# VH-VL binders against Lysosomal thioesterase PPT2 (PPT2): the designs that were tried, part 22

Target 1, 268 residues: Lysosomal thioesterase PPT2 (PPT2), of Homo sapiens (Human) (q9umr5)
Amino acid sequence: SYKPVIVVHGLFDSSYSFRHLLEYINETHPGTVVTVLDLFDGRESLRPLWEQVQGFREAVVPIMAKAPQGVHLICYSQGGLVCRALLSVMDDHNVDSFISLSSPQMGQYGDTDYLKWLFPTSMRSNLYRICYSPWGQEFSICNYWHDPHHDDLYLNASSFLALINGERDHPNATVWRKNFLRVGHLVLIGGPDDGVITPWQSSFFGFYDANETVLEMEEQLVYLRDSFGLKTLLARGAIVRCPMAGISHTAWHSNRTLYETCIEPWLS
Below, E stands for the ipSAE of ESMFold2; O stands for the ipSAE of OpenDDE; V2 stands for 0.75 times the mean of E and O plus 0.25 times the DockQ between their complexes.

## First folded at step 10 (VH-VL; framework fv_nofazinlimab)

Design p14 (from p8 with heavy chain K59R; at its last look DockQ between E and O 0.75; V2 from the best seeds 0.74)
Fold by ESMFold2, look of step 10:
Structure p14 (fold): chain C 268 residues (1-268), chain A 123 residues (1-123), chain B 112 residues (1-112)
Amino acid sequence: as target 1 above (268 residues)
Amino acid sequence: QVQLVQSGAEVKKPGSSVKVSCKASGGTFSDYAISWVRQAPGQGLEYLGYIIPIFGIARYNEKFKGRVTITADKSTSTAYMELSSLRSEDTAVYYCARGPGFSDFWEGYFDYWGQGTMVTVSS
Amino acid sequence: DVVMTQSPLSLPVTLGQPASISCRSSQSLVYRDGNTYLYWFQQRPGQSPRRLIYKVSNRDSGVPDRFSGSGSGTDFTLKISRVEAEDVGVYYCMQGTHWPYTFGQGTKLEIK
């Protein structure tokens, strides 16, 4: 009698990474139908995020149609951005819990060990020259690159994050906000020892100002303007924040305590 | 200084395939794109697609999508372009050229070119 | 695909005289970052193309001062202030703003 769960993976990732998460769900919620989507795995996770959103949309439509009472999403890392875009573009989604598992929801401004091999000779302060070019925007990592020192370039050139955040005017903004607001709960998971998401507070819609001081979600313009519904969701009691220290980026879906504390309560 | 050296000329029958190599030296192979461009005799330049070796991802001009495959071998610093179902219209010089990267910030739209590989398709 | 149209297609020029080559795109080449990804290449007889100009007006290292690029939006020009014998060849414009990247049909520069 549990709602189906759909799992969406992150950058350079695949469905196998979630084997422990599947075990936890089976133990605590036996009979739950869990689908781990195996699209855009490995190197294909570098394709433009809008291309990934379209592919994942096609995969989730039949699952949602078969479950009229609703589904849950568990979306890891880059996958959390894919899922948030899905919630915006799908007029017909029936997602109850959107569980964002250490996802860079306000963007990424770091060249940490997980991403360093992609940028071996570049400094994060220089990547805006590449990422905000037409070349860079054809790659997923640049679709959510957010340089706090070049906010004008981010706002104008981001083909994905600035749009789904409602930070740049576009004709779909009202419809996307309406669609996103149909979610039952937004569960935000992350922590200071992640080691990849930079700042780690991006997983909670926090981000750097121009001085690299982290502003929390409620201090962000996207929240204050309610551009895609964060203020409305918070006022509704629909936002759950579940920070947890001591978990590295690749361990979020294989930590039993994290699952029991932050995920299990939302798998009705 | 980046240098791109291509394999030698090829003569092929219609319906067969050709695989042209492009060996890079004098730089970090994996951190820029290798693009392929062709030029039919006496005619202009036509873009085929690219690969980024560090990402292992390729992208193709839709005109050639069903017939072209671009790959890279990082251990030998070599990119390959394979064109299948060859027709006489595919007779051209095939060039590899350096495209943009992520570990360098220079303007990388075709700043270094290979010497070209003549592919002749005739019966 | 973005169509790049060059004129003239054939350009006979007297040594020491100026030359001008036009390139027009079917779409604006200005990207959201404010840059214009328009490039010029020279192909001398029997050689591979060589990049001369990147992003409209920036000369590559080792390109003589007599070459200059200009233009905006959809209309671009390559100028050679004083044509020299080594300038013989075919000149191509190319756009890098829109996928797939496309070239103009070429302008053959000859000494008359």
Scores: ipSAE 0.676, ipTM 0.847, lowest interface PAE 1.6, mean pLDDT 90
Fold by OpenDDE, look of step 10:
Structure p14 (fold): chain C 268 residues (1-268), chain A 123 residues (1-123), chain B 112 residues (1-112)
Amino acid sequence: as target 1 above (268 residues)
Amino acid sequence: QVQLVQSGAEVKKPGSSVKVSCKASGGTFSDYAISWVRQAPGQGLEYLGYIIPIFGIARYNEKFKGRVTITADKSTSTAYMELSSLRSEDTAVYYCARGPGFSDFWEGYFDYWGQGTMVTVSS
Amino acid sequence: DVVMTQSPLSLPVTLGQPASISCRSSQSLVYRDGNTYLYWFQQRPGQSPRRLIYKVSNRDSGVPDRFSGSGSGTDFTLKISRVEAEDVGVYYCMQGTHWPYTFGQGTKLEIK
């Protein structure tokens, strides 16, 4: 039988957004138990990511317990960060494939429609003043805001991304790394036509340097220092990169070709 | 220029609920949270929580153990604070205040206050 | 919760003389962004609180120059260089660095 699949949604999403994905999974892997977690839906997805991590942890623990053979995670957009953190804090998770579906794994720094809607009077160049404040860090989007021009603020004030990345020292860094390394495969999915994840390479742990030049995963300090296990995962062949063009952000979970190419192979 | 106008005084029985309104005018309602603070007679200020009207998300001081519900109506620029299971200790003037905010980087935090609403809980 | 401790709680002052109010927090109010989210409020008798100072030392518009805020970390001070009759009321410090936001007990300023 196929391992159970747990789906974690993104910002402002609900389980309904994944109806096509469910269809694809049922068609190609009949009998698969798929659970789309209906937690922090809609505007509740704006809550601090650590709060979300705790909530999702409570939900996945029973599922994992019933699946001793392991489970697969499909985590979309913001959900990908939630899942990565989840796997970092859980010392007993049994995740085989962690599928990061167009997730800003290395953070976000862009004037997206979501940002404009949430902060209509702010540009990305000034958002650091909000996001790295106590008030800003109460919002999920700010928890993975990564301003390349204010690296010190990011490193010091980011209450989420900088921690799970091991970019800021903390007492749990070693344990989180160990926990995360329990994953069988890390499947990174994203593409240049996403339009929301900025830069789109963030889905592959690429990101801007101080000159807004995009550097690849292997050039990132988190990789070079193996701060949370990327270098180790890559070395053992556990990282899969699946870029795809022509897919907008809201279509990653509903594209059949993408599913067949990047998701389906890892659901066995 | 910005004004917060609250509803009138309330007299309630123990165990009942009270809902106080706070209408904002003269400025933007979308870029700020509305906070609620109360003050018992002759006592200091106590923070209850806030609502972010644009998002419809509220955060509460856990001290009130879920008795406080803060909501907002964007169409009327009005925030509401409901306190249930009223006790005599809940007798206080309840204030709404603007802030925190997303536009002025905390410079506008609690910069405007409502006139206060006296809530009396008595048998 | 962060405890804000004001001193004194009662402050009788002669008109024209200076006044000083201390506010101490149970832990540092310096946030990771380097800012300190400490505020001072004035509440005149029968009125709503009014913000005087934001982020330790920034005076609100319309607040007289005789009011000033200072301090760092856990120790903060509100000073009034020359107390006037209109300054009668209760003054509160508040921290916005840690959730939940908390106020000092208040300092009641009265004219001797």
Scores: ipSAE 0.789, ipTM 0.900, lowest interface PAE 0.6, mean pLDDT 94
ESMFold2 (binder alone), look of step 10: mean pLDDT 89; pTM 0.918

Design p15 (from p8 with light chain W99R; at its last look DockQ between E and O 0.77; V2 from the best seeds 0.76)
Fold by ESMFold2, look of step 10:
Structure p15 (fold): chain C 268 residues (1-268), chain A 123 residues (1-123), chain B 112 residues (1-112)
Amino acid sequence: as target 1 above (268 residues)
Amino acid sequence: QVQLVQSGAEVKKPGSSVKVSCKASGGTFSDYAISWVRQAPGQGLEYLGYIIPIFGIAKYNEKFKGRVTITADKSTSTAYMELSSLRSEDTAVYYCARGPGFSDFWEGYFDYWGQGTMVTVSS
Amino acid sequence: DVVMTQSPLSLPVTLGQPASISCRSSQSLVYRDGNTYLYWFQQRPGQSPRRLIYKVSNRDSGVPDRFSGSGSGTDFTLKISRVEAEDVGVYYCMQGTHRPYTFGQGTKLEIK
């Protein structure tokens, strides 16, 4: 039988957005129990990411307990950061496939459609002043804001992303790495036509250097230092990269070809 | 110039609730937090919590353990603070004030204050 | 909660003379971004508070030059170089680095 699937949504999102994904799973993996978590919907998705991680943790515990053979996670956009943090903080998770669906895993540095709604008068070059303040860190968008031109501020002030990436020292770094490494597969999905994730390569742990040149995952310090286990996972053959062009940010979970190519093979 | 205008004084019995309004003008209501601070007669200032109208969520000082509710109505540019299970020690002037935001006023840590609303709790 | 302790609590001052108000926090107010979120407010009799100083030493627009703020870490000072009759009132420090925001107990400035 197929392992249960848990779906975690993104910013300004809710469980309804995944109706097509549920249909695809039912067609290819009949009998699979799929739970789309209905937490932190809409504007509640702006709450601090650590608060969201705690809430989603409480929701996944009973699902994982009922599935001792393991579960799969499909985590969309901001939800992929929540899921990566879950894998780090849960010493008892039993996740086989972690499917990261166009998630800003190395952060965000762009004037996204979501951010234009919130910051119509601000520019990305100026948002570091807000996001790296104690005020800004109370909001999810700023928890993964990554300004490559103010990297010292990012490293020192980020309350979420710099910690789960192991870019700033903290007492749980070793335990979080150990917990994350228990995942069976890390499936990275994204593409150049996303239009929101900036750079889009953040979905593959790529990101800007100080000149806004995108460095790929293997060129990132977090990979080279193996700070949370990326190098170890790649060496095990546990990282799957599945880029696909032609898909906008809101369409990742409603594209059948993407599902068949990038998601279906990993829902054992 | 941002202006915050509050509702009038209230006299309440212990155990009841009070709802104070704060109407903003001279700026964009949804661009910043509206915070609430109180001052008992002859005493200092005490923070209650905030709401960010554009996000529609609020955060409270834990001291008030679910007695305070802060809401906003974007269509009328008005924030509300409701304090329930009133006690005599809740007698105070209640102020709204501008908090931080996400634009050029992001450092608005109480830079504009309402005129205050006296709430008297007496038996 | 971060405790903000002001000294003195009552400050009688001769008109035209300097005044100095101390504020001490129970924890460092330096945030990870390098900023210190320490604020000063003035409350004249019968009025709502007015912000004077933001982030330790920055005067708000319309605040007279005779007001200045200083300090670092946990120890902060508000100074009035020459007290005028209009300066009568209560002065509060506040920290914005930690949640919940907390105020000092106030310093009542009076003309003697």
Scores: ipSAE 0.665, ipTM 0.836, lowest interface PAE 1.6, mean pLDDT 90
Fold by OpenDDE, look of step 10:
Structure p15 (fold): chain C 268 residues (1-268), chain A 123 residues (1-123), chain B 112 residues (1-112)
Amino acid sequence: as target 1 above (268 residues)
Amino acid sequence: QVQLVQSGAEVKKPGSSVKVSCKASGGTFSDYAISWVRQAPGQGLEYLGYIIPIFGIAKYNEKFKGRVTITADKSTSTAYMELSSLRSEDTAVYYCARGPGFSDFWEGYFDYWGQGTMVTVSS
Amino acid sequence: DVVMTQSPLSLPVTLGQPASISCRSSQSLVYRDGNTYLYWFQQRPGQSPRRLIYKVSNRDSGVPDRFSGSGSGTDFTLKISRVEAEDVGVYYCMQGTHRPYTFGQGTKLEIK
């Protein structure tokens, strides 16, 4: 039998967004128990990510307990960060494949439609003034806002991304790294035509330097220092990178070709 | 120029609920949260919670253990604060205030206040 | 919750004389962004609170320059260089660094 699949949605998402994915899984892997977690839907997805991590943890624990052979996670967009954090804080998770579906794993720094809607009077160049404030950090999107021009501020004020990345020292860094390394495979999916994740390479742990030049995962300090286990995962062949062009952000979970190429192989 | 106009005084029985409104004008409603603060007679100020009207998300002071419900109507630029299971201790002037905000680099914390709404809870 | 402690609670002042109000927080109000979210409010008799100072030392528009805020970390002060009759009321400090937002007890300024 196939391992259960747990799906975590993204910002402003709902379970309905994954109807095609469910169909694809059912068709290609009949009998798979797929659970799309209906938590923090819609506007509730703006809640702090640590709050979401706690909520999702409560939901996945019983699922994992019923699946001693392991489970797969498909985590879309913002959900990918939630899942990474989830796997970092859980010392007893049994996740085989962690599929990060177009997630800003290394953060977000772009003027997207979502950003314009949330902060209509702010540009990405000055959003740091909001996002790294106490109130700003109450919003999920600010929890992974990564301003490359204000790195010190990011490192100090980011209450989520900088922590799960191990970029800021904290007492749980070693344990979180250990926990995250329990994952069987880390499947990173994204592409240049996403239009939301900025830069799109963030889905592969690439990100801007101070000159807004995109550096790849292997050039990132989090990798070089193996702060949360990326270097270790790569070394043992546990990281899969699946880039795909021609897919917009809202289509990653609904594209059949993408599913067959990047998702299906890891739903064993 | 920014004004917050609240609904009139209320007299309520213990155990009942009260809903106070706060209409904003003269500025943007979307860039700010609307916070609620109360003041018992002769006492200080107590924070209740806020709503972000543009998102429809409210956050509360846990002290009130779910008795407070804050809502907003963007179409009318009006925020509402409902307090249920009223007690005599809930007798106070309730204020709405603008902030926090998404603009002015967080200088908009409680920069404008409503005129207050007296809520009296008595048998 | 962060406890804000004001002193004194009652402040009788002679017209034209200076006044000083202290506000102490139970923990640092410096946030990780380097800012300190401490605010001062004035509430005249029978009126709503009015913000005077934001982020420790910044005066709101229309606030006379005789009002000034200072401090850092856990200790803050509101000063009135020359008290006027219109300054009668209760003054509150508030912290916005930690949730929930909390106010001081208030300092009642009266004219002797």
Scores: ipSAE 0.835, ipTM 0.912, lowest interface PAE 0.6, mean pLDDT 95
ESMFold2 (binder alone), look of step 10: mean pLDDT 88; pTM 0.904

Design p16 (from p8 with heavy chain F105Y; at its last look DockQ between E and O 0.78; V2 from the best seeds 0.77)
Fold by ESMFold2, look of step 10:
Structure p16 (fold): chain C 268 residues (1-268), chain A 123 residues (1-123), chain B 112 residues (1-112)
Amino acid sequence: as target 1 above (268 residues)
Amino acid sequence: QVQLVQSGAEVKKPGSSVKVSCKASGGTFSDYAISWVRQAPGQGLEYLGYIIPIFGIAKYNEKFKGRVTITADKSTSTAYMELSSLRSEDTAVYYCARGPGFSDYWEGYFDYWGQGTMVTVSS
Amino acid sequence: DVVMTQSPLSLPVTLGQPASISCRSSQSLVYRDGNTYLYWFQQRPGQSPRRLIYKVSNRDSGVPDRFSGSGSGTDFTLKISRVEAEDVGVYYCMQGTHWPYTFGQGTKLEIK
């Protein structure tokens, strides 16, 4: 039988968005127990990411307990950051495949129509003033806002991303790395036509340097220092990169070719 | 000029609920938090919570958990604070005030206040 | 919750004389972005509160220059260089660094 699958949604999203993904799983892996977590839906997805992590943790504990052979996570957009934090804070998780579906794993520095709708009077070059304040850190998008031109503010003031990436010292860093490394596979999915994740390579742990040149995962300090286990996972053969062009941000979970190529092989 | 205009005074019995309105004008209602603060007669200021109308996100002081609900109606630029299970100790003037926002002028830490709404809980 | 303690709670002052109000927080109000989210409010008799000072020392527009704020970390002061009759009221400090926002008990300024 197939391992249970837990699905975690993204910003301004809900469990309904995954109806096509559920159809694909049912067709290719009949009998798989799939749970789409129905927490922090819609505008509630703006709540602090640590609050979301706590709520999702409470929901996944009984599912994991009922499946001692392991579970899979499929985590979309912002949900991929929630899931990565879960893997760090849970010392008894049994996740085999962590499938990160177009998630801003190294952060977001985007000036897209979506961002302008959310912050209509602020440009990406100015959002650091809001996002790195105590006010801004009460909102999920600011928890992973990563301004490459104000890296010292990011490192000091990010209450979430800089911590789960091991970019700022904290008492739990060693334990979180140990817990994260218990995952079987890390499957990274994203592509150049996403239109929201900026840079799109953030879904593959790439990000801008100070000149807005994208450095790949293997060129990032968090990888080189192995601060939360990326280098160890890559050396173990546990990282799968599955880029796909031609998919917009809202279409990752409703594209059959993407599912068959990047998701299906990892739902053992 | 940002202006916050509140609903009129209320007299309530213990165990009932009250809903106070706060209508904003002359500014960007949706981008700023609308906060609620109360002041019992002869006492200091006590923070209840806020709502950000554009997001519909509210956050409450844990002291009032389960009794306070803060909502907003973007179409009328009006925020509401509802306090349930009223006690005589809830007798106070209730203020709305502009909190921080997401515009370039986001630093609205109570820079504008409503005129206050007296809520009296008796009998 | 961060406790904000004001001293004195009652401050009788002769017109034209200086006044000084202290505010102490139970935790540092310096946030990791380097800013200190400490505010001062004035509530004249029968009126809503009015913000005077934001982020320790910045006067709001229309606030007379006889008002000044200072301090750092956990200790803050509001000064009025020459008290006028219109300054009668209650003064509150407030912190915005830590949730929930909290106010001091208030300092009632009265004219002797």
Scores: ipSAE 0.701, ipTM 0.855, lowest interface PAE 1.3, mean pLDDT 91
Fold by OpenDDE, look of step 10:
Structure p16 (fold): chain C 268 residues (1-268), chain A 123 residues (1-123), chain B 112 residues (1-112)
Amino acid sequence: as target 1 above (268 residues)
Amino acid sequence: QVQLVQSGAEVKKPGSSVKVSCKASGGTFSDYAISWVRQAPGQGLEYLGYIIPIFGIAKYNEKFKGRVTITADKSTSTAYMELSSLRSEDTAVYYCARGPGFSDYWEGYFDYWGQGTMVTVSS
Amino acid sequence: DVVMTQSPLSLPVTLGQPASISCRSSQSLVYRDGNTYLYWFQQRPGQSPRRLIYKVSNRDSGVPDRFSGSGSGTDFTLKISRVEAEDVGVYYCMQGTHWPYTFGQGTKLEIK
């Protein structure tokens, strides 16, 4: 039988968004138990990511317990960060494939429609003033805001991304790294036509330097220092990169070709 | 210029609920949360929680153990604070205040206050 | 919760004389962004609180320059260089760095 699949949604999302994905999984892997977690839906997805991590943890623990052979995670957009954090804090998770579906794994720094809606009077160049404040960090999107022009501020004030990345020292860094390394495969999915994840390479742990030049995963300090295990995962062949063009952000979970190419192979 | 106008005084029985309104005018409602603070007679200020009207998300001081519900109506620029299971200790003037806010310089913390609403809980 | 401790709780002052109110927090109010979210409020008798100072030392518009805020970390001070009759009321410090936001006990300023 196929391993259960747990789906975690993104910002302002709900389980309904994954109806096509469910169809694809059912068609290609009949009998698969798929659970789309209906937690922090819609506007509730704006809550701090650590709060979400706790909620989702409570939901996935029973599922994992019933699946001793392991489970697969499909985590979309913001959900990908939630899942990475889950795998970092859980010392007993049994995740085989962690599928990061167009997630800002290395953070976000862009004037997207979501950002404009949330902060209509602010541009990305000034958002650091809000996002790295106590109030700003109450919002999920600020928890992974990564301003390349204010790196010190990011490193010091980011209450989520900088921690799970091991970019800021903390007592749990070693343990989180160990926990995360329990994953069988890390499947990174994204593409240049996403239109929301900025830069789109963030889905592959690429990101801007101080000059807004995009550097690849292997050029990132988190990789070079193996702060949370990327270098180790890559070395053992556990990282899969699946870029695809022509897919907008809201279509990643509903594209059949994408599913067949980037998702299905890892649902065993 | 910015004004917060609250509803009138309330007299309630123990165990009942009270809902206080706070209407904002003279400014933008989108960039700020509305906070609620209360003050018992002759006592200090106590923070209850806030609502982010544009998102409809509220956060509460856990001290009130779920008795407080803060909501907002964007169409009327009005925030509401409902306190249930009223006790005599809940007798206080309840204030709404603007903030926190999405300001570049963080100048929006409690910069405007309502006139207060006296809530009396008595048998 | 962060405990804000004001001193004194009662402050009788002669008109024209200076006044000083202390506010101490149980933990540092410096946030990771480098800012300190400490505020001072004035509440005149029968009125709503009014913000005087934000982020330790910044005066709100319309606040007389005789009011000043200072401090760092866990120790903060509100000073009134020359107390006037209209300054009678209760003054509160508040921290906005840690959730939940908390106020000091208040300092009641009265004219001798």
Scores: ipSAE 0.831, ipTM 0.910, lowest interface PAE 0.6, mean pLDDT 94
ESMFold2 (binder alone), look of step 10: mean pLDDT 88; pTM 0.916

